# Designs tried in a protein design chat: VHH binders against q9p4d8. Part 4

Target 1, 280 residues: q9p4d8
Amino acid sequence: MDFMKPETVLDLGNIRDALVRMEDTIIFNFIERSQFYASPSVYKVNQFPIPNFDGSFLDWLLSQHERIHSQVRRYDAPDEVPFFPNVLEKTFLPKINYPSVLASYADEINVNKEILKIYTSEIVPGIAAGSGEQEDNLGSCAMADIECLQSLSRRIHFGRFVAEAKFISEGDKIVDLIKKRDVEGIEALITNAEVEKRILDRLLEKGRAYGTDPTLKFTQHIQSKVKPEVIVKIYKDFVIPLTKKVEVDYLLRRLEDEEDDDATQKSGGYVDRFLSSGLY

## First folded at step 17 (VHH)

Design x5
Fold by OpenDDE, look of step 17:
Structure x5 (fold): chain B 280 residues (1-280), chain A 120 residues (1-120)
Amino acid sequence: as target 1 above (280 residues)
Amino acid sequence: QVQLVESGGGLVQAGGSLRLSCAASGFTFRSYAMAWFRRAPGKEREFVAYIYSSGGRTEYTDSVKGRFTISRDHAKNTVSLQMNSLRPEDTAVYYCAKDWGFEETYFDHWGQGTRVTVSA
C-alpha cells in the first residue's frame, strides 16, 4: 500500500490486497520460527544478565530492534506500531509527511502487549520444532520471534484502516452504535462469518503450499514444519479476534474527531470531508 | 435496502457495441468495489470485470480484455460496462454485484440481470 496516496489507502480492494500479502509474510515467518525449539528461557524475565535491562531476552532484543528501526523511519509509517514506544529514537533521515487518513488518536491504539503475551504462551508452542530448550540457538530463535511479532503486529493493527473504512461505509448505523457504546453491536456489524471462513480456508491452502521450505535462513536442518491446521487455529483464535478488538477500540473513539470538527465551525464531519476531498 | 438494477442489455450484431449500466442504492456506493458477472445459456455464472472502490483499479476475465471496460460514477452511484467488439460467445445475462471486499472477495448483493444477445 502506498500511504503517500491517501485516495488509495482506504480502498477496500487495496486493504484486502495488503492483508492477503501479510498472510504470506506471517506464514513464512512461522515456518522460519519452526526451526527452533520453544526455548522458554528466551521469554523468562531476567533469565540472562542483560546489562541495564529488566525483562526477558526477547524483550531486550525486540526493543533494540525497534530503537534501530525508529531511526530509519519505520514507525513514521502509518501501519507500524511499536511494542516498546518508549525506546524509539528520532530519525536522521528526511521526514516523510504522510497524509493523515486515520483518526487523530490512531497511534494510541496498541494491542502489542496482548500480542506478545499470546505469542509466547500460545503461538510459539504451536509452531516450535519441539518443547524445551535449545541453548545453541537462542539468538536465532529470538530473531525469528521478532519477525513473527512484527508481522503479526502489522496485520492486527491494520484493523485500524479496516475500521476507518467501515466507519465511512456504514454511516449512521455505526455512529448510533458508537454513541450507545454498544461494543457487541459494533463487533457484530464489522463481522462477516462467511468472509472469516474464506480467510481460514485460504490460510489452510497457503499453509499446505508453503509448509516445507528447504531454504530456511537460520539452519540447513529443518527440525519441524508448521502444520497448516495450526496456522488456521492461530488466525481463528488470536489474529482475527485481536484484529476485531483493534477495530472496535478504534471505532469507539471515532466520534471524538467529529466533535472537534464541530467546534471549529467546519460544517463537514471527517467522513464528509474525506469523501468531498476526492481522497475516497 | 441495497438495490442493484441493471440496464442496457439488448440484441446486437457481432462486432457491435453495448453499454450496460447498474444503478446502485441503499449503501455507501463509493466505499464498495463492484463487479460484473454473466451467465450464458447452459453455463454457470462467470466473472467478467471488477472495479475497486476508488475506481483506480480494474480487473477483467481474459476473454474480454481489450474489448470490455468497467467504470463507475460516484456522483450517480452507477457502475458501467462498455462492451465493444461483441461476439456471439458474449451472449449471456449480465449481473451487477456489490463486493463487501475486506480481506476476501465477497459479493453480498446481486442485481436481477440484463440480457445481452449477440447475433452472428
Scores: ipSAE 0.697, ipTM 0.874, lowest interface PAE 0.8, mean pLDDT 90
Fold by ESMFold2, fold request of step 21:
Structure x5 (fold): chain B 280 residues (1-280), chain A 120 residues (1-120)
Amino acid sequence: as target 1 above (280 residues)
Amino acid sequence: QVQLVESGGGLVQAGGSLRLSCAASGFTFRSYAMAWFRRAPGKEREFVAYIYSSGGRTEYTDSVKGRFTISRDHAKNTVSLQMNSLRPEDTAVYYCAKDWGFEETYFDHWGQGTRVTVSA
């Protein structure tokens, strides 16, 4: 997918390829985090005497990473969503002018607070090596947490691109549901149980392959493995539902971005404008 | 009320050519990927060719690569399968299918099929 070439962004093949790669990244990050104990002190508010800061060690470390990354344009990219929007700073690099693919409010669709809560309360206990503290390397533990959180955030907020593609394809139906503020109707329209089952089946196979792949068995650093069923449960219970929440939240506001004379007479979106310009 | 209607099947000799067509209605044709499948006598249905909604990206099963070409016409709401260098093994009922899936492939509607017989 090339965000500088908008005609490639909402291509279903590129969307599916991106989702599959994000899935691989999440699984890898879970395996890396599984080498550490749960280490609840990492998540406890004010456990450590961090100067001029109220929060957990993870909160502080992630916020500092996001501050630095914003200065090198990370959060200018359409697929990056910060956990701490209030710490972002002006970049000192030349601005990248990404063509508009998503609605103008896309960066306001942000469920990272929910992701962080679920990650610390549900995901960490399910994937950690065991209970207890990682006393000799809390920093490395929290770095692994950051990788997990950022990959989960990217995957879940990719729902905005999926929602835009669905809007273009189902616009007539979605427009009526948006006008009625029919949240349940929108969720039903964007949901396909067989698609969700195929995603979960693929995750199960990948989790098993990571455990039995001869290439994986050559590394001595992976001593704890996340059970494939845990990965599937995390997707089923959290990743898929949060992605759908992102899709619904995105779609509910989608008519705010229509410049057409009558949104009910002519459905469309950013990709349709690109098609009329000859770009898609 | 999605409707897919295949046509263009028939009897043809080995080495010949045939063009199948699928007329689509009841949905926003431009927005969805389309595919051709086939079922040979006594066998299960198998994938043949796939075309993305934009029309620029296609996929084929190995046995038909270089011989079959899938295409679509957004103005006429049709998807076509040009079949060249036909072999007796291509004998099957050919089905048109609509892919609804955004996150993963899911064929939610199928045509009733058109029969292709390739004589040795």
Scores: ipSAE 0.411, ipTM 0.734, lowest interface PAE 2.8, mean pLDDT 86
Fold by ESMFold2, look of step 17:
Structure x5 (fold): chain B 280 residues (1-280), chain A 120 residues (1-120)
Amino acid sequence: as target 1 above (280 residues)
Amino acid sequence: QVQLVESGGGLVQAGGSLRLSCAASGFTFRSYAMAWFRRAPGKEREFVAYIYSSGGRTEYTDSVKGRFTISRDHAKNTVSLQMNSLRPEDTAVYYCAKDWGFEETYFDHWGQGTRVTVSA
């Protein structure tokens, strides 16, 4: 997928390839985090005397990572969504002018607060090696947490690209539902239970395959393997529902861009805009 | 209403060629990947060929690679299957299918099929 070539971003094959790769990254990150104990002190507000900061050790460490990464243009990319937008700094690298693939409000569709809450309260207890503290490796534990959180955020917010592809493909059906503010109708239109089942079945098989791989980077504890069923449950209970929430929230506002652009007054909508510009 | 109508089947001698066509209507053809499947007598339906919506990517089952070519025409809303060097084991009813699945493959609509018979 090339964000400088918008036609590659909404290509169905490229969307699927990206989702599969993000899935692999999430599974790997869960397995790597499972090498550590739950370590609740990492998530406890003001557990450590961090100068000029109110929050958890994880909050601090993640915010510092995002500050640094913003300076090298990470959050200029259309597929990156920060947990701490208020800490971002301007880049000292030349600006990249990405073509507009998503709606103008796409950066406002952000569920990272929910992701962080679910991660610390539900995911960590489900995948950790045990309930104790990781006294010797608090930094390494939190680094593994950051990888998990960032991969979850990227996968869930990729729902904005999936929603745009669905809108372009079946937008006439969705337009009436948006005007009615019919959240349940939109969710039903974009959902296919058999597709979701196939995703979960694939996750189960991948989890089994990763569980038999002796070359994992952080294999330091015998109880560190995560059960494949736990990965499936996390996707079923959290990743898929949050992704659908992102898609619905994105679609509910999609007509805002059509009224500000003549494309809705022409046949084809957003696709017609691409064709008339010569980008497609 | 989504409709897929296959044509071009028939009786052909081994080593011969046929071109199947699938006329598609009732949906935004350019947005969806398309596929050909086949069902031989007494067997389960099996995958033959797949073509992505854009980029020209294609996939084939091993037994037809190099002999079959899938293509699509966005202006005519058609998917075609050029079948060369036909073998008796290619005898089947061939079905055109539309792939709805954005996150994963899901064939939500099927044609009625066109019969291909390859004689020795």
Scores: ipSAE 0.529, ipTM 0.800, lowest interface PAE 1.9, mean pLDDT 86
Fold by ESMFold2, fold request of step 21:
Structure x5 (fold): chain B 280 residues (1-280), chain A 120 residues (1-120)
Amino acid sequence: as target 1 above (280 residues)
Amino acid sequence: QVQLVESGGGLVQAGGSLRLSCAASGFTFRSYAMAWFRRAPGKEREFVAYIYSSGGRTEYTDSVKGRFTISRDHAKNTVSLQMNSLRPEDTAVYYCAKDWGFEETYFDHWGQGTRVTVSA
């Protein structure tokens, strides 16, 4: 998909291709994280004497990672959602003016606090090599955690693009449900049990295939295998439901932008931003 | 209500050509991918060709690659199948289908079909 060409972003084929790639990234990251023990000290608030910081080692490391990445435009991209929005800084690189594809409030749809909570309390214990500590590997463990968290965040918040595509495609039906604030009706409209089953079946197959990859011969804990069924359970219990929550939260507010869409249509809002960047 | 109406079928000699058309109504045509399937006598429906909502990507079953071309016209709300170099094994009822699935493929509506007969 090309975020500089809005019409390509909401195409079903491009959406599916992106979702498939994000699955591969998540599975790989889980397998990489599974090389480490659960290492609860990484997540314990104030376990380490970090100057002028209240939080876990992971919180600190991720926040610094995001601060640096914001300066090189990472969070200017429409598909990036920060865990720590308050640490973002202005970029020193030439800005990219992405055409508007999502609703004006899209950056307010952010479930990263819940992702972080579920990741540390549910996902890490399910994929870790064991329940202990590896004091010599705290940094490497936390870096693997960052990769997991960022890939989970991208996949779950991609629900905003899926929701926008569903909104454009379903027309008046979804508008009626939004006006009634029919949360259950919206969730039913965006859900297809056969599609979800196919996603989970594909994950099971991928989890088994990645487990036999020769490149994993260099893992620290060869005997500590990630069970494909655990990966599937994480998707079923957390990734899919959080994605639906993102979709529902996005859709419930979507009519706020009908007035914004009218102003954009008449005033050329996204075109004005694009033209002001010198991209004529 | 969603309607898919196929036309353009008929009898044609092997090596000949036909163009099938599917008129779509009752939904936002531009937003959905479309496909052609076919069912030969005594067989199950099989996939023939697929066109994404943007119209820029297409996919075909191996047996029709290079011979069939799927296209769509957003202004007319039509999807077409140009069938060249027809063979007797292409004899089937051809169905137009609408793909609703956003995360994965899911065909929720089908046309009534148009018959194509290819004589030896």
Scores: ipSAE 0.355, ipTM 0.691, lowest interface PAE 3.0, mean pLDDT 85

Design x5
Fold by OpenDDE, fold request of step 21:
Structure x5 (fold): chain B 280 residues (1-280), chain A 120 residues (1-120)
Amino acid sequence: as target 1 above (280 residues)
Amino acid sequence: QVQLVESGGGLVQAGGSLRLSCAASGFTFRSYAMAWFRRAPGKEREFVAYIYSSGGRTEYTDSVKGRFTISRDHAKNTVSLQMNSLRPEDTAVYYCAKDWGFEETYFDHWGQGTRVTVSA
């Protein structure tokens, strides 16, 4: 996805392609994480005496990563959502001015807390090499976790783009539902059971293919591969539902920008301007 | 209600050209990718061409690559298939389809089709 080309960002084909590519990244990251044991100590609050920090080892390391990443403009990108927005620092690089494609409140849509909770409690036990502690690679474990979490976050929050595209595509039908605050109606409108089935089938196939990939790096420890069925289950139970939640949350607020534009006679985002200009 | 109406089919000699058109209504045309399919006598329906919602990308089945061109007009809500260098094996009923899929390709609406016959 090229966010400097706003006319392409809401292309449904491009959105689909992006989502499909993110599947590959997530599966790869799961496989990398599967080299390590569950290591509950990494997720336990105050398990280690981290100076000037109250939280888990993972929380600390992730926050430090985000602090560094913010300085190199990672979170200026429209598709990146931080877990710890309070630690972000100003970049010393020249600012990138991305065109505004999403609604003004898009950065407020954040389900990372839920992602983190589900990841440590449900996903890690399913993909880890084994239960219990592995003290000799706590750092490597946590680093792999960060890659998983960031890829999951990106995938799930990409629902914002899907939601914006659906808003435009559905028109009055979705507007009526939003006005009524009909969450169930919105969810029903944006959901297709056959599409979800196909996504899961695709994941199963990808999982099988990746499981046999000899190019994966081996650690000195027994390398565990993630079962394709586990990947499917994770998507079915968590990734797809959380993405849907992001979509619904985004859509429920979508008319706020329209109301503000009407009230302030201010031009909306690029999408609104683009649509109004008849160019799209 | 979503409607897709194909036109432009007919009889043409081998090596000739035809331009098919599909008129779309009942949905936000610019938001959806469109495709052409065809069904030859005694065969199953097969993919022919695909165009992204913005029109910036296209895909073709190998047998028509270099001969067929898919395009769309947002102002007219139409998708077209320019068919050049037609062959007898291109004889089929051609269908226009709407792709609903955001996460996966899913064709939720089809036209009635237009018949193309290529004589030897």
Scores: ipSAE 0.724, ipTM 0.880, lowest interface PAE 0.7, mean pLDDT 90
Fold by OpenDDE, fold request of step 21:
Structure x5 (fold): chain B 280 residues (1-280), chain A 120 residues (1-120)
Amino acid sequence: as target 1 above (280 residues)
Amino acid sequence: QVQLVESGGGLVQAGGSLRLSCAASGFTFRSYAMAWFRRAPGKEREFVAYIYSSGGRTEYTDSVKGRFTISRDHAKNTVSLQMNSLRPEDTAVYYCAKDWGFEETYFDHWGQGTRVTVSA
C-alpha cells in the first residue's frame, strides 16, 4: 500500500493485497513465536523488578519498542496503531505528509487493549511450544510477542480502510444504517459468509505451506510448529471479529465528517474528490 | 439493482479484433474491481482479465497476455475488453463480473454474457 497515493489506498484490489500480505506476516510471526514456551511470567504484572516501570515484562518491552518506532515515523503511517500511545516520541526524521484518506477520528479507533488481552490469554497458549516457563528465552519470547502483536494490530485496524471503502461503495444503504445506529444492520452489510470462509480456507492452506518452513529467525532449534488449524481458529475467533468491530466502530462515526463537510461546504475527502473528478 | 450488460460479441476471423463492453449500473462503479471471464463450449468458466477499482492495475490470464486489454471508463460506468489477434481457442461466451471482495476475490454479480466466435 502506498499511502502517498491516496487514490489507490481505498482500491479494492490494493486493500485485498495488503490484507493478504498481512496474513503472511502474521503466520510467520506465529511460527516464530512457536519456538518458545507460553512463559506466563512475561505477561504477569510486576513479575520482574523493572526500573521505573509498573507492569509486565511484555508491556515494558513493547512500550520501549513503540518509543523507538515512533521516532522513526512508524506511527505517522496511517495504518499503524500503537499499544502505548503515551510513550510515543517525535521523530527526528523529516516529516512525511500523508494525504488524508480516513475520517478525522480514525486515530481514535483503537482495539489494542483487546488485542493484547486476547493475545496473552488465548493466542499464546495456542501457538506456544509448550505450557509453562522457559527462563532462558524470556527475552526472545517477548520479542516474538511484539512482532505478533504489532502485526495483529495492523491487520485488525486495517478494518478502518475497509470500512472507509465500504462507506464510499455502499452509499445510501450504509448511511441509512448509520443514521439509525443499526449495528446489526451494519455488521450484516459488511459481512459475507462466503468471503470469510474463503479467508479461513486460505489461511489453512497457508498454514500448511508455511509450517514446513525451517527458516526461523530467533533460534536455530525448532521446538514446535504452529498447527494450521490453530491459525484458522485464531482468525475465526479473534482476528475477523475484532476487525469487524473496528469497521463498525469506524462506520458508526463516519457521518461526523460528512456533517462537517456539509457545514463547511467543503468537498469530501481527497479520495472522494479524486474519485468524483473522473481524472483517473 | 446491480446490472451488468455485456455487448460487442460476434463472429470474427482468426487474427481479427473485437471490443467487448460491459455497462454497469446500480452500484458505485468506481469502488469495485471488475473482471472478464469466459466459458468455452464444453469447458469451465475461466478467468480472462481483471482491473482494479482505480484502473491502475490489470491482470490477465497467460493465454491472452499481449493480445487482450482490459480497461474501464468511470464516466460511462463501463469496463471493456479489447481483444486483438483473436484465435479459435478464444471462442467463448464472455462474462463481465463485479468483484466485491475486500479480503478475498468475490464476484457477487455477473452479466448475461456475450458470445465471441472466432473462425479459423
Scores: ipSAE 0.728, ipTM 0.882, lowest interface PAE 0.7, mean pLDDT 90
Fold by ESMFold2, fold request of step 21:
Structure x5 (fold): chain B 280 residues (1-280), chain A 120 residues (1-120)
Amino acid sequence: as target 1 above (280 residues)
Amino acid sequence: QVQLVESGGGLVQAGGSLRLSCAASGFTFRSYAMAWFRRAPGKEREFVAYIYSSGGRTEYTDSVKGRFTISRDHAKNTVSLQMNSLRPEDTAVYYCAKDWGFEETYFDHWGQGTRVTVSA
């Protein structure tokens, strides 16, 4: 997928390739985090005396990363969504003008608060090496957490691209449901149980591959500490449902980007909106 | 209603060529990837060729690479399979299939098939 070439962004093959690569990144990040104990002090509000800050060590560390990364254009990219939008700063680098391929409100579709809550309360206990603390590894643990959170956020918010592709393909059916504010109807229309089963089956295979031949599958000699079934459960219970929430939230607002009042008009692609946004 | 209708099958001698066509209707054709599968006598259905929705990317099973070409025509809503340098082992019923999956491959609709016989 090349965000500078809008014709490639909603290509079904490129969408699938991106989703497959994001799975690999998430699994790797879970394995890296699994080397540490649960370390609840990392997530406890005001556990450490951080100057001029109220929050957890993770909150502080992630917010500082996002502040710095925003200055080097990370959050200008269409597929990056911040956990702490209020800490972002202007870039000092020349701005990259990405062509618009998503709806104008896409950056407002943000479930990172939910991701952070689920990550700390559900995912960490499921993948950690054990309960308890490792006082000498707090920084390394939190850095692994940041990698997990950022990869989860990218994967889940990629649902905005998937939702736009589905709108283009099935737009007339979705338009009626949007007008009715039928959340359950939209969710049902975008869901296919066999597709979800195939995603979970692939995750099970990947999790087994990472654990059964570390010299061939992992590039480095690191023993896997995350059971494949845990990875599958995290996807089934959290990643897939949150991705669908992102899709539904995106679709519910999709008619805001229509230039006329004809709600029966078929959905336009990124090219139509691109032309409507002032590029002539 | 989704319909896939294959045509172009027949009897051909080894080394010959044949072009299969699949007429698609009842869905937004340009949005979905399409594939050809085949079932040889006494064997399981196997993958032959796949074309993504944009038409710019294709995939083939190893045994047909360089001999078969899949293509699509958005104006006619058709998927074609050009089969060159045919071999007796290419004898099969060939099926057109629609891939529903945005997130993962899932063939939700199949044609009735067209028979290809390659004589020895």
Scores: ipSAE 0.301, ipTM 0.673, lowest interface PAE 3.6, mean pLDDT 85
Fold by OpenDDE, look of step 18:
Structure x5 (fold): chain B 280 residues (1-280), chain A 120 residues (1-120)
Amino acid sequence: as target 1 above (280 residues)
Amino acid sequence: QVQLVESGGGLVQAGGSLRLSCAASGFTFRSYAMAWFRRAPGKEREFVAYIYSSGGRTEYTDSVKGRFTISRDHAKNTVSLQMNSLRPEDTAVYYCAKDWGFEETYFDHWGQGTRVTVSA
């Protein structure tokens, strides 16, 4: 996705392509994480005497990563959402002026807390090499966790772009639901059971493909590093629902910006304005 | 109500050209990707061409690459399929389809189709 080309950001095909690509990243990261045991100590608050820090080892390491990454403009990107927004630092690099594609409040849509909770309690046990501690690899474990978390966060929060695109595409139907604050109606409108099924089928296939040790070609029982079914379950139970939550949360507030625009110039939705400008 | 109406089919000799058109209504046309499919006699429906919502990207089945061109006109709410160098194997009913889009390619609406017959 090229965020410097606003006309392409809300393209449904581009959104799809981005989401599909993110699946690959997530699966890969799960595979990497699967090398390590569950290591509950990494997630326990104050398990280790970390200087000037109150929290888990994962929390600390993730926050430090975000601190560093913020200084190199990671979180200036529209599709990046930090877990620890309070530790972010200003960049010393030249500022990138991304065109505004999402609603003004888009940065306030953040479900990372839920992601972190689910990841440590539900996802890690499903993808880990085994239960218990692996003292020699705590650092490596946590690093792999960070990659998983960041990729999940990006995927789930990409729902904001999906939501914006859906808002534009659905028109009055979605507007009416938003005005009524009909959460169930909105959810129903943005949900396609066949699409979800296809996503899960695709993930199963990808999981089978990526999780196989090519060196095990001769074994009748291809032991997947991460069970494809677990990947599917994670998406079904957590990724898709949380993405949907992001979409709904985004949409419920979407008329706030429209009211502001109507007050200034009846300029159609951002995409409509862009498309009407003759660029297409 | 979503409507897709194909036109432009007919009888053409091998090596000839046809331009199919699909008129779309009942939805925000510019927001959705569109596609062409075809069904040959005795065969299953197959993908032919796909165009992204913005129109900047297209995809084709291998057998039509270099011969067929999919395009769209947002002002007219139309998607077109320019078919050049037609072959007898291109004989089929051609269908326009609307992609629901986003997380997965899913076509939720289809036209009635237009028949293309390519004679040897």
Scores: ipSAE 0.605, ipTM 0.834, lowest interface PAE 1.0, mean pLDDT 90

